# Ledger of designs, part 10: VH-VL binders against G-type lectin S-receptor-like serine/threonine-protein kinase SD3-1 (SD31)

Target 1, 127 residues: G-type lectin S-receptor-like serine/threonine-protein kinase SD3-1 (SD31), of Arabidopsis thaliana (Mouse-ear cress) (p93756r25to151)
Amino acid sequence: EIQLGSKLVVGENTLWVSNNGDFALGFFNPPGLLNRFSIGIWFNSNSIPYDQRKVVWVAGAGVVVSDNSSYFELTRNGELVLFDSLLGVPVWNSKTNRFSVSSALLRDDGNLVLLKDREEIVWQSFG

## First folded at step 20 (VH-VL)

Design zk4 (from zh5 with heavy chain V100I)
Fold by OpenDDE, look of step 22:
Structure zk4 (fold): chain C 127 residues (1-127), chain A 124 residues (1-124), chain B 107 residues (1-107)
Amino acid sequence: as target 1 above (127 residues)
Amino acid sequence: QVQLQESGPGLVKPSQTLSLTCSFSGFSLSTSGYYVGWIRQPSGKGLEWLAHIYYSGITNYNPSLKSRLTISKDTSKNQVSLKITSVTAADTAVYFCARIRYDWFRGYTAMDVWGQGTLVTVSS
Amino acid sequence: DIQMTQSTSSLSASVGDRVTITCRASQSISNYLSWYQQKPGKAVKLLIYDASNLETGVPSRFSGSGSGTDYTLTISSLQQEDFATYFCQQYNNYPLTFGQGTKLEIK
């Protein structure tokens, strides 16, 4: 379970991982781009190099940020925010501040869900 | 041990197409982690990046030469090829191929292994 | 394009000297800078990447520093085999670009 205020930062190589370990959420550099990063969910298999792992979701349909300490955060207000530190602006937002989000969870099926009262799904990456 | 070796025609006439081949060993473009690219150096001049290719087929080109460049790979032969069309005397240079490291989290990094280069002269 | 400038095209130094080579970018390159060594008849050699990381197998007398637009390659105690031309290269933006090189000659 991901608590409000949790943050992933480009370059720190930290991940949010499902309970069974099969899926991970984090920043990655799409090949062909120089030092631009997307935030996404992929099938987490140690037998497959990262860039060959199946990506099942990307925030904002492939929005990218610079690597100047850009971050992806579950805010205290219950929103997922992708922030480009170089530009100084959010580039993607789940727009869920009105849903009383209490936590997030990367499910074992790869679905990232935002929860109200730790059980009601009010938003999900699968749409 | 990682090695790269360039091969080319040595001499090309103006307006013709220059074809170069980079043969490498010690790694493969069937797996992730590396680009293979081309850099050239005219005599007494600096280095100029031309293009590179990833295992997935993704390519990047120097915009100043993009219209004349084509980079391709033959994974089964561990070869990367570069074609330059409509060559002129300005294309006379030593041409290098190099391996470039790629990391999923860190992205594009350095050209960590180079070939020794091959001289190509454009002359009538 | 990002222009990389090595203001010193050549310099001479003696064995044992501390040598510094500078490289300036026309805009910030966020430490995405590598240093290379080129010797005649030999493959170009990577020395430093990400501005300050020493490549594996490179002697510890080599070091890199800098940030933003200004970067420096330092050889703490010059050795005879260090006679070569040194290039900086940015990989912050396409196209990838190199400095013009600094030829280091041994007195």
Scores: ipSAE 0.412, ipTM 0.834, lowest interface PAE 1.1, mean pLDDT 93
Fold by OpenDDE, look of step 20:
Structure zk4 (fold): chain C 127 residues (1-127), chain A 124 residues (1-124), chain B 107 residues (1-107)
Amino acid sequence: as target 1 above (127 residues)
Amino acid sequence: QVQLQESGPGLVKPSQTLSLTCSFSGFSLSTSGYYVGWIRQPSGKGLEWLAHIYYSGITNYNPSLKSRLTISKDTSKNQVSLKITSVTAADTAVYFCARIRYDWFRGYTAMDVWGQGTLVTVSS
Amino acid sequence: DIQMTQSTSSLSASVGDRVTITCRASQSISNYLSWYQQKPGKAVKLLIYDASNLETGVPSRFSGSGSGTDYTLTISSLQQEDFATYFCQQYNNYPLTFGQGTKLEIK
């Protein structure tokens, strides 16, 4: 379970991983896209190099950020925000601030869900 | 040991197509982690990046020359090829191929191994 | 396109000297900067990547520094084999672009 205020930062190579380990969420550089980074979910198979792993979701339909400590955050008000530090602006937002989000969870099926009262799904990446 | 070696025609006539081949060893484009690209250097001038190709087939081209460039790979032969159409005297240069490091989390990092280059002269 | 400028096209120095070569980008390149060494008849050699990371196998007398638009390659104590042409290259934006080179010659 991902707590409000949790943050992934470009360059830190930290990931949010499903409980069974089958899926991971994190920043990556799509091949061919010069040093710009997307936030996405991929099938987490150790037998396959990262850039060959199947990406099942990308935030904002492929929105990218620079590497200037850009970050992806589950904010205190319950929104997923992709922030480009070079531009100084958010470039993607789940727009879930009115849903009383209490936490997030990367499910074992690869679906990232935002939860109300730690139980009710109010937003999901597959939806 | 990683090595790259360029081969070309040496001399090409104007308006013809220049074909170059980069043969490499010590790594493969069947796996991730590298691009192979082409760079050229006219005599007494700086370096100009032309194009590169990834193992997946993704290609990137210098926009100033894109309409004339085609980069391709033959993974089974460990070769990358470059074609330049409608050549002119301005295409006379030493042509290098180079390996480019790539990381899923870090992206493009550097041209870490180069060939020695092959001179191509465009002349009638 | 991002223009890379090495204002010094040639530099004379002696063995043992401390040498600094500068490179300026027309816009910020966020430390996506590499330095290369070129000698006639030899393959171009990567020296520094990401502005300050020393490539494996490169002597420690080479170092890179800088940020934003301004970068420097330093050779702390020049050796005979260091006389060559040095290029900077940015990989922040396509197209990838190089400086015009600085030829380091023996005084």
Scores: ipSAE 0.845, ipTM 0.926, lowest interface PAE 0.6, mean pLDDT 95
Fold by ESMFold2, look of step 22:
Structure zk4 (fold): chain C 127 residues (1-127), chain A 124 residues (1-124), chain B 107 residues (1-107)
Amino acid sequence: as target 1 above (127 residues)
Amino acid sequence: QVQLQESGPGLVKPSQTLSLTCSFSGFSLSTSGYYVGWIRQPSGKGLEWLAHIYYSGITNYNPSLKSRLTISKDTSKNQVSLKITSVTAADTAVYFCARIRYDWFRGYTAMDVWGQGTLVTVSS
Amino acid sequence: DIQMTQSTSSLSASVGDRVTITCRASQSISNYLSWYQQKPGKAVKLLIYDASNLETGVPSRFSGSGSGTDYTLTISSLQQEDFATYFCQQYNNYPLTFGQGTKLEIK
């Protein structure tokens, strides 16, 4: 499970991975763009080049951030936030600060879920 | 070893369409990780990026020339072509093709291998 | 469009000299910058990418530095084969743009 305060940063090359390893969540550069990065979930297969792996979800339907240590965070208030550090503002959030989120989970079906009491789904990426 | 070679007409008349071909070996545009692009250098002037194409078919064009440019690929022949319509004397230049690295996490990184260039002269 | 300026168009130097070539962007380019070497009739050669990363096979006497708008290429001990024209190029935004070049000549 993904704990409150967990963060992914552009350029740190870290991912949130489902338990069985089949899905990964992380930053990527959409081909055709320069210095612009999306956060998304894709099939995590070692036999397929990354840019041929199917992306099943992108935060904010494809909003992008710059490579200035921009980040994606599960805040201690229970929100998923995509923050553009060059602009100095969040560009997307899950709007879950009042849902009593305790953790997140990237499920083995590729669905990112936010949990209340480590049990109840209060938000999901496949919404 | 990775190699790129440009071919073109050498001499072309104003108002005609200039067609250039980049033939390459040692890599393929059916594999991820590379764009192929075109750059030109008029005599005594700087380098000007024209366009590039990714293996998936995604293209980007210099907006100052976009209405006159078409880039395309032929994956079976390991070739990338550039057409420039309605040429004038201002299109006289050495034309280069180059390979450009792309990484899923980092993006565009560099033009790591270039051809030797081909001179095209536009003259009435 | 991001304009790249190399304020020195020609530079004379001797074998063994330390040489610095500068490049300035019209706005911050976040280290999305490469350096190239060009000799007449030869393929252009990549030297440095991402402002400071040495390309494989390039001699260690070449180095890149800088940030924001100001970038430099340094040759720590110039050799005979280094006399050439050097270009910077930004890839932060489209269109991709180059500096006008700095020609290193034999003193």
Scores: ipSAE 0.758, ipTM 0.868, lowest interface PAE 0.6, mean pLDDT 91
Fold by ESMFold2, look of step 20:
Structure zk4 (fold): chain C 127 residues (1-127), chain A 124 residues (1-124), chain B 107 residues (1-107)
Amino acid sequence: as target 1 above (127 residues)
Amino acid sequence: QVQLQESGPGLVKPSQTLSLTCSFSGFSLSTSGYYVGWIRQPSGKGLEWLAHIYYSGITNYNPSLKSRLTISKDTSKNQVSLKITSVTAADTAVYFCARIRYDWFRGYTAMDVWGQGTLVTVSS
Amino acid sequence: DIQMTQSTSSLSASVGDRVTITCRASQSISNYLSWYQQKPGKAVKLLIYDASNLETGVPSRFSGSGSGTDYTLTISSLQQEDFATYFCQQYNNYPLTFGQGTKLEIK
């Protein structure tokens, strides 16, 4: 569903969404912070305001990046990378470079998984 | 029609606690989308942000004053309160409350609606 | 703390003039900047947010521009009601800070 090279960028407000639409993955501003954004997965119910939706996972246990075109990428090497463009460094990665990842999928249970051969789970967000 | 109105004591003696209330209508702090904050302006001078509070209870304070500030909300009354302890003449100012927009994706944006302000004078 | 500097504290102009008011931040603020208008005895009014976005209900003669550390508010054709004090404010970092203001007066 999510191909190698796919990217989410702070400010573009695009999301990775589960097949049934129940979960979304994207950048958000944690309330109480300025120019700081986390990447996370939340219940994607249109009847509930975004910041009241249940957040089920946050990359790096809540690491944040700035609004300088920072991004979250499934790299061509099969890693999920959260990159802070102001600092010029990655702040978190999935460490899956050598797992032969072919794609990612946000499942209908809210679990983000990395797949080998588009079927075998080799990493998961709830792990 | 969004309105905010400050109320306070007008006059307070040095070393006492200054208590201010912001009463608002046309929006609520029972749901997402807004902070309410306090800003002050000494006579003929610039504006100084003091604190703000989100509907969830998350608060942020100006660190230069944080030991003396307490912001709180009463969502059922549509009120936000600010207390400043141990006041001095330097705390004499017009005090404003303001609504601040928050967006999940963008964050804090601006103080989009202000009250008209209330003058507080610290004098013996 | 991010210092916000409005180098001009007072500026005289006539109705119909094009006016620019400048604001400089002590470090980059990534367009996390708003402009406000203040008149005596009245509530402060938001004009511009995120450096260049015009607030709903604000006349289109107002515009904002800039990036990094340098920002401007422009009034393309000054009207009688525009004589006021103008403040910039950054919201990139806590504490939130304001410029000292630029008072726009009738010439």
Scores: ipSAE 0.770, ipTM 0.876, lowest interface PAE 0.6, mean pLDDT 91

## First folded at step 21 (VH-VL; from zk4 with heavy chain L29F)

Design zm3
Fold by OpenDDE, last read:
Structure zm3 (fold): chain C 127 residues (1-127), chain A 124 residues (1-124), chain B 107 residues (1-107)
Amino acid sequence: as target 1 above (127 residues)
Amino acid sequence: QVQLQESGPGLVKPSQTLSLTCSFSGFSFSTSGYYVGWIRQPSGKGLEWLAHIYYSGITNYNPSLKSRLTISKDTSKNQVSLKITSVTAADTAVYFCARIRYDWFRGYTAMDVWGQGTLVTVSS
Amino acid sequence: DIQMTQSTSSLSASVGDRVTITCRASQSISNYLSWYQQKPGKAVKLLIYDASNLETGVPSRFSGSGSGTDYTLTISSLQQEDFATYFCQQYNNYPLTFGQGTKLEIK
């Protein structure tokens, strides 16, 4: 599970990975979008080069950020926030602060879920 | 060894379409994370990026020339082509093709291998 | 468009000299900066990428530094084969743009 306060930062190549390893969530550069980065979920297979792996979800329908330490965070108030550090503003938010989110989980089917009391799904990327 | 080689007509008349071909070897464009792009250099002047194409077919163009440019690829021949329509004397230049590195996490990284260039003169 | 301006279009130096070429961008380019070497009749050669990363096979006498809008290419001890034209290039925004070039000539 992903704890409140967890953060991914552009350029650090860190990933949130599903339990079975089949899916990964992280920053990536969509080809053709010059050094701008999306946060997305893709099929995770070592037999396939990263740029050939199928992306199954992108936050904010393709919102991009600059590098400059931009980050994607599960905030302590239970929101997923994509923050562009260059602009100094959040560019995407799950708007889930009122749902008492306790954690997040990238499921083995590639669905990112926000959980209340570690069990109840209050938000999901597939939705 | 990675190599790129430009070929073109050498001389083109104004208003005609300039066709350029970049032939490359030493890497597989269909399975690699690369762009192949075109850059030109008028005599005594700086370099100007024109366009590039990703192995998947995604293209990017210099906005100032986009309406006149078409970049395409032929994977079976290891070639990337560029067409420039309605040429004028301002299009006289040495035209280079180059391989461009792409990384999933970093994005565009560098033009790591260049051709030697081919001179194209636009003259009536 | 991002304008790239090199400190000088021409520079004279001698073998063994320490040579510095600067490149200034009209706006911050976040270290998305490469340096290239051009010699007549030869393919352009990548020297430095991402502002400070030395390309494989390039002599260690070449180095790159800088951040924001200001970047520098340094040749610690100039060799005879280093007389050439050098270009900086930004890849922070489309269109990709180059400096005007600096021709390094023998004094």
Scores: ipSAE 0.915, ipTM 0.946, lowest interface PAE 0.4, mean pLDDT 96
Fold by OpenDDE, look of step 22:
Formats: C-alpha cells, structure tokens, sequence
Structure zm3 (fold): chain C 127 residues (1-127), chain A 124 residues (1-124), chain B 107 residues (1-107)
C-alpha cells in the first residue's frame, strides 16, 4: 500500500511494487528518447532486462519529463501528480482531489488503484 | 574485452555512396541495452555525431545529415553499418564507431568504447 | 542545436601541475556531460560521465564538476601520459554535440 505523500524521483531508481512482485511502477526512459522519462507500470520479471519488459501503462499517454529531480507523487490531497522540475510545472494529474483518496495500491494484476477508506476504488489506471 | 573496429573504402568519388561497417566484439547486441553510433572528425576539426542505432532497431540521426544517412545493424554478425549518399569533399573525415551505454532508469549515457577510426577521403 | 564551447583550444603544462579544462553549453544540459581523452593513433577514451562520475579504470587524478551550462575537467597532478586532447560532449538534446577540444601540451 502506498501512503499519501509518497514520492518517486527521477534517477533514484525507486519503485512501487505489487505485493506478488509481478508488477512495478516507476520512472523509465523509453528507448529512443534522449534522457526524457515516463512514469509507468511494467511486468516485473527478473529474467528479462528492464528495457525488454512489457510496459502495461504509462501516465498521461506518454507524457515525459526531464531529469533534474522531477517526481511522481501521491499528494496528501489524494492526487497522483507528475511534476517536471525543470519546467516547474505539473505535466499530469489524476484529478482525484475530490474523491477523498486515502491510499494507493499497485495490484497484482498491474492495475494501479486509488482507494477511499482503504477499500473503495475511486480511480484506476485500467479505467 | 569490448572492441569496435571501423572499416571503409578509404577513397570515394563525389556523388557516390559511402559505406562504412563497424564490427564489434565483447558484448551482445541482442540482449544488452546498447547503442552503436557513428562519429566523424574532419582533419583539424571537431567531432560530429552522425547517427546511432539501438539494439532493438531504433535509429537516431543528426538532422543536418539525416536525408543522406542510413544506419543499420546485423545482429548475427555483430555489425553496424552506415551509408552516406551523395558525398562531397566535406564528407572527408576520420569516421569512428562507438558503443553507447543505455540504462532503463538513466537513459542514454556515455560513449564508453570507441574504435580507432577509419579515414575516408572524398576525391575525384 | 546545443553548442559546446571549450574556450581554451590549447594549454601548456608540466608534469605535476594541476590542470583545469572548462566546457560551456549554450543552454543547460542537466549534467548530461561526458569528458573524453583523444590521443593520435589510439581509441578515444571515456574519462567522466554524467558530469562527475569517474569511468572505471580511469585514474583518480581525473575529476569532473559543474552544473547547468558550465563544467570542468580537472587533473590534480598531471602525468606524462596525460598530454592529449580533451573534449566534452552533451547528451541532453539531439543532436549530440561535442566541444571543439583542448589540446594539453607539455611546457
């Protein structure tokens, strides 16, 4: 379970991982792009190099950020925000501040969900 | 040990097509995340990046030369090739190939291994 | 295109000297900068990547620093084998571009 205020930062190689370990969410550089980064979910198999792993979801349909401490955050207001630090602006937002989000969860099927009262799904990446 | 070696015609006539080959060893282009690229250096001048190709086949070109460049790979032979069409005297240079590291989290990084280069002269 | 400028095209120094070579980008390159060493008849050698990371096998007398548009390669105590041409390269934007080089010569 992902707590409000949790943050992933470009270059820190930190991930949010499903309970069974089959899926991971984090920043990655899509091959062919020069040091621009997306936030996405991929099938997490140790037998497959990262750049060959199946990406199943990307925030904002391929929105990218620069390096320089850009981050992806579950804010305390309950929104997923992709922030480009170089530009100084959010470039993607789940727009879920009105849903009383209490936490997030990367499910074992690869679906990222935002939860109200730790149980009710109010937003999901597959939706 | 990783090694790259360029091969070319040495001499090419104006308007013809220059074909270069980079043969490498010490790493697999099919299972590792690398680019292989071409850089050239005219005598007494700086380095100019031309193009590179990712192991998956993704290509990037210098926009100033894109219309004349074609980079390709032969994974089975551990070779990367570059073609330059309609050459002129301005294409006379030492041509280098280099391996470029790629990281899923860091992206494109440094040219960590270079060939020794091959001289190509364009002259009638 | 991002222009990379090494203001010093040639530099004379003696063995044991502290040497500094500068590189300036026409715009911020976010530490996506590498330093290379070139000697005649030899393959170009990577020294520093990501502005300050020492490549494996490179002597510790080499170091890199800088941020934004301004970067520096430092040789703390010059050795005989260090006389060569050094150039920087950015990989923040396509096309990849190089500095024009700084030739380090023996005084």
Amino acid sequence: as target 1 above (127 residues)
Amino acid sequence: QVQLQESGPGLVKPSQTLSLTCSFSGFSFSTSGYYVGWIRQPSGKGLEWLAHIYYSGITNYNPSLKSRLTISKDTSKNQVSLKITSVTAADTAVYFCARIRYDWFRGYTAMDVWGQGTLVTVSS
Amino acid sequence: DIQMTQSTSSLSASVGDRVTITCRASQSISNYLSWYQQKPGKAVKLLIYDASNLETGVPSRFSGSGSGTDYTLTISSLQQEDFATYFCQQYNNYPLTFGQGTKLEIK
Scores: ipSAE 0.838, ipTM 0.925, lowest interface PAE 0.6, mean pLDDT 95
Fold by ESMFold2, fold request of step 24:
Structure zm3 (fold): chain C 127 residues (1-127), chain A 124 residues (1-124), chain B 107 residues (1-107)
Amino acid sequence: as target 1 above (127 residues)
Amino acid sequence: QVQLQESGPGLVKPSQTLSLTCSFSGFSFSTSGYYVGWIRQPSGKGLEWLAHIYYSGITNYNPSLKSRLTISKDTSKNQVSLKITSVTAADTAVYFCARIRYDWFRGYTAMDVWGQGTLVTVSS
Amino acid sequence: DIQMTQSTSSLSASVGDRVTITCRASQSISNYLSWYQQKPGKAVKLLIYDASNLETGVPSRFSGSGSGTDYTLTISSLQQEDFATYFCQQYNNYPLTFGQGTKLEIK
């Protein structure tokens, strides 16, 4: 499980991975854009080059951030936040700060979920 | 060994369409994370980026020339082509093609292999 | 458009000299910068990418540095084969733009 306060930063090459390893969540550069990065979930197959792996979700329908200081965080108040360090503002959030989120989970079907009491889904990435 | 080679008409009359082909070997454009792009250099002047195309077909054009440019690929022939319509003397230049590295996490990183260039002269 | 300025168009030096070539962007480019070497009759050669990363196969006498708007290419001990024209290029924003070049000539 992904604990409150966990974050991913552009350029740090870290991923959130499902329990069985089949899905990964991280920053990527959408082809055709310069110095622009999205948060996405993709099928995590070591036999396929990254740019050919199927992306199943992107945060905020593909909003982007720039530079290596931008980040994606599960905040301590239970929000997923995509923050653009160049602009100095969040560009997207899950709007879950009052949902009593205790953790997040990238499920083995590729769905990112936010959990209350580590069991109840109160937000999910696809749908 | 990765190689790129430009081919073009050498001489083009004003108002005609300039057609260029980049042929390459030593990598597969259909299975790799690369762009192929076109850059030109008028005599005694600097380099000007024209366009590039990702192997998936995504294209980007220099906005100052976009209305006159078409970039396309033929992955089965390992070729990328550029057309420039309505040419004038200002289009006289050496034309280069180049391969551009793409990394999933970083993006565009460099024009790592260039062709030797082909001179195109626009003259009556 | 981001303008890339190389303030020196021509630079004379001798074999063994330490040489620096500068490049200034009209706005911050966040280290999205490469350096190229151009010689007549030869393909353009990539030297440095991401401002400071040495391309594989390029001699270690080449290095890149800088941040924000100001970037430099350094050749620590100039060799005979290093006489060429050097260009910077930014890839922070479209259109991709190059500096006008610095020709390094034998003194």
Scores: ipSAE 0.816, ipTM 0.891, lowest interface PAE 0.6, mean pLDDT 91
Fold by OpenDDE, last read:
Structure zm3 (fold): chain C 127 residues (1-127), chain A 124 residues (1-124), chain B 107 residues (1-107)
Amino acid sequence: as target 1 above (127 residues)
Amino acid sequence: QVQLQESGPGLVKPSQTLSLTCSFSGFSFSTSGYYVGWIRQPSGKGLEWLAHIYYSGITNYNPSLKSRLTISKDTSKNQVSLKITSVTAADTAVYFCARIRYDWFRGYTAMDVWGQGTLVTVSS
Amino acid sequence: DIQMTQSTSSLSASVGDRVTITCRASQSISNYLSWYQQKPGKAVKLLIYDASNLETGVPSRFSGSGSGTDYTLTISSLQQEDFATYFCQQYNNYPLTFGQGTKLEIK
């Protein structure tokens, strides 16, 4: 599970990975978008180069950020926030502050879920 | 060793279409994270980026020339082609093709290998 | 478009000299800056990428530095084979753009 306050930062190449290892969530540069970065979920297989791995979800339908310490965070208030540090503004938000989110989980089917009481799904990327 | 080589007509008349081909070896464009791009240089002048194409077919063009440019690839031949329509004397230049590194996490890195270039003169 | 302006279009120096070429971008390019070397009849050569990373095979006398809008290529001790034209290039925004070039000539 992903704890409140967890953060991914552009350039650090850290990932949130499903329990079975089949899916990963992280920043990536969509080809053709010059050095701008999206948050996405993709099939995680070592036999396939990263740029050939199927992306199954992208936050904000393709919202991008610069690499100037931009980050994706599960905030203490239970929201997923994509923040562009160069612009100094959030560019995407799950808007889940009112759902009493306690944690997040990248499920083995590639669905990112926000959980209430570590059990109830209150938000999901598949939705 | 990675190598790129440009080929073109050498001489083109005004208003015609210039066709250039970049043949490369030493890497697999179909399975690697690279762009292949075109850059030109008029005599005694600086470099101008024209366009590049990703192995998947995604293309990017210099906006100032986009309406006249078409970049394409032939994976089976390890070739990338560039067409420039309605050429004028201003299109006289040495045309280079180059390999561009791409990384999933880092993005565009650099034009790490260049061809020798091919001179194209537009003249009636 | 982002304009790239190099400190000078020509520079004369001698073997052994410390040489510095600066490149200024019209806006911040976040270290997305490369340096290239061009010699007549030879393929353009990548020297530095991401402002300060030395390309594999490039002599250690070459170095890059800078941030924001201002970047520098330094040759600590000029060698005979270093007389050439040098270009900076930004890849922060499309279109990709180059400096006008600096021709390094023998004094």
Scores: ipSAE 0.916, ipTM 0.947, lowest interface PAE 0.4, mean pLDDT 96
Fold by OpenDDE, look of step 21:
Structure zm3 (fold): chain C 127 residues (1-127), chain A 124 residues (1-124), chain B 107 residues (1-107)
Amino acid sequence: as target 1 above (127 residues)
Amino acid sequence: QVQLQESGPGLVKPSQTLSLTCSFSGFSFSTSGYYVGWIRQPSGKGLEWLAHIYYSGITNYNPSLKSRLTISKDTSKNQVSLKITSVTAADTAVYFCARIRYDWFRGYTAMDVWGQGTLVTVSS
Amino acid sequence: DIQMTQSTSSLSASVGDRVTITCRASQSISNYLSWYQQKPGKAVKLLIYDASNLETGVPSRFSGSGSGTDYTLTISSLQQEDFATYFCQQYNNYPLTFGQGTKLEIK
């Protein structure tokens, strides 16, 4: 599970990975977009180069950030926030602060879920 | 060893179309995450980026020249081609092709291998 | 377009000298900067990428530094083979743009 306060930062190559390893969530550069970054989920197969892996979800339907210090965070208030450090503003938000989110989980089917009491799904990427 | 080699007509008349070919070896353009791009340099001048193409076929062009540029690839031949239409004397330059590194997590990183360039002169 | 301006177009130095070439961008380029070496009749050579990363095979006497709009290429002790033209290049925004070049000549 992903704890409140967890953060991914552009350029650090850190990932949130499903329990079975089949899916990963992280920043990536969509090819053709010059050093602009999306946060997304892809099928995590070691036999396939990263840039050929199937992306199954992207936050904000293609929202990008443009700074190397930009980040994606599960805030302590229980929101997923994509923050563009160059702009100094959040550019995407799950808007789940009122749902008492306790954690997140990248499920083995590639669905990112926000959980209440570590059990109830209050938000999901595939929803 | 990665190598790129430019080929072109050497001389082109004004208003004609300039066709350039970049032949490369030492890497697979069908499976690698590289771009191949074109850069030119007029005599005694700086470098100007023209266009590049990703292995998947995604293209990017210099906006100042986009209307006249077409970049394409032939994976079976390990070639990338550039066409420049309606050339003038201003298009006289040495034309380089270069491999551009791409990283999934960092994006565009560098033009790490260059050809030696081919001179193209536009003259009547 | 982002304009890249190098401190000087021509620089004279001697073997053993410490040489510094600066490059200024018209706007911040977030360390998306590379340095290249060009010699007549030879392929352009990548020296530094991402402002400070030394390309594999490049001598350690070359180094890059900087942030924001201002970047520097340093040759700690100039060697005979280092006399060449050096270019900076930004890849923060399209179109990709280069500095005008700095020709390093023998004094």
Scores: ipSAE 0.873, ipTM 0.930, lowest interface PAE 0.5, mean pLDDT 95

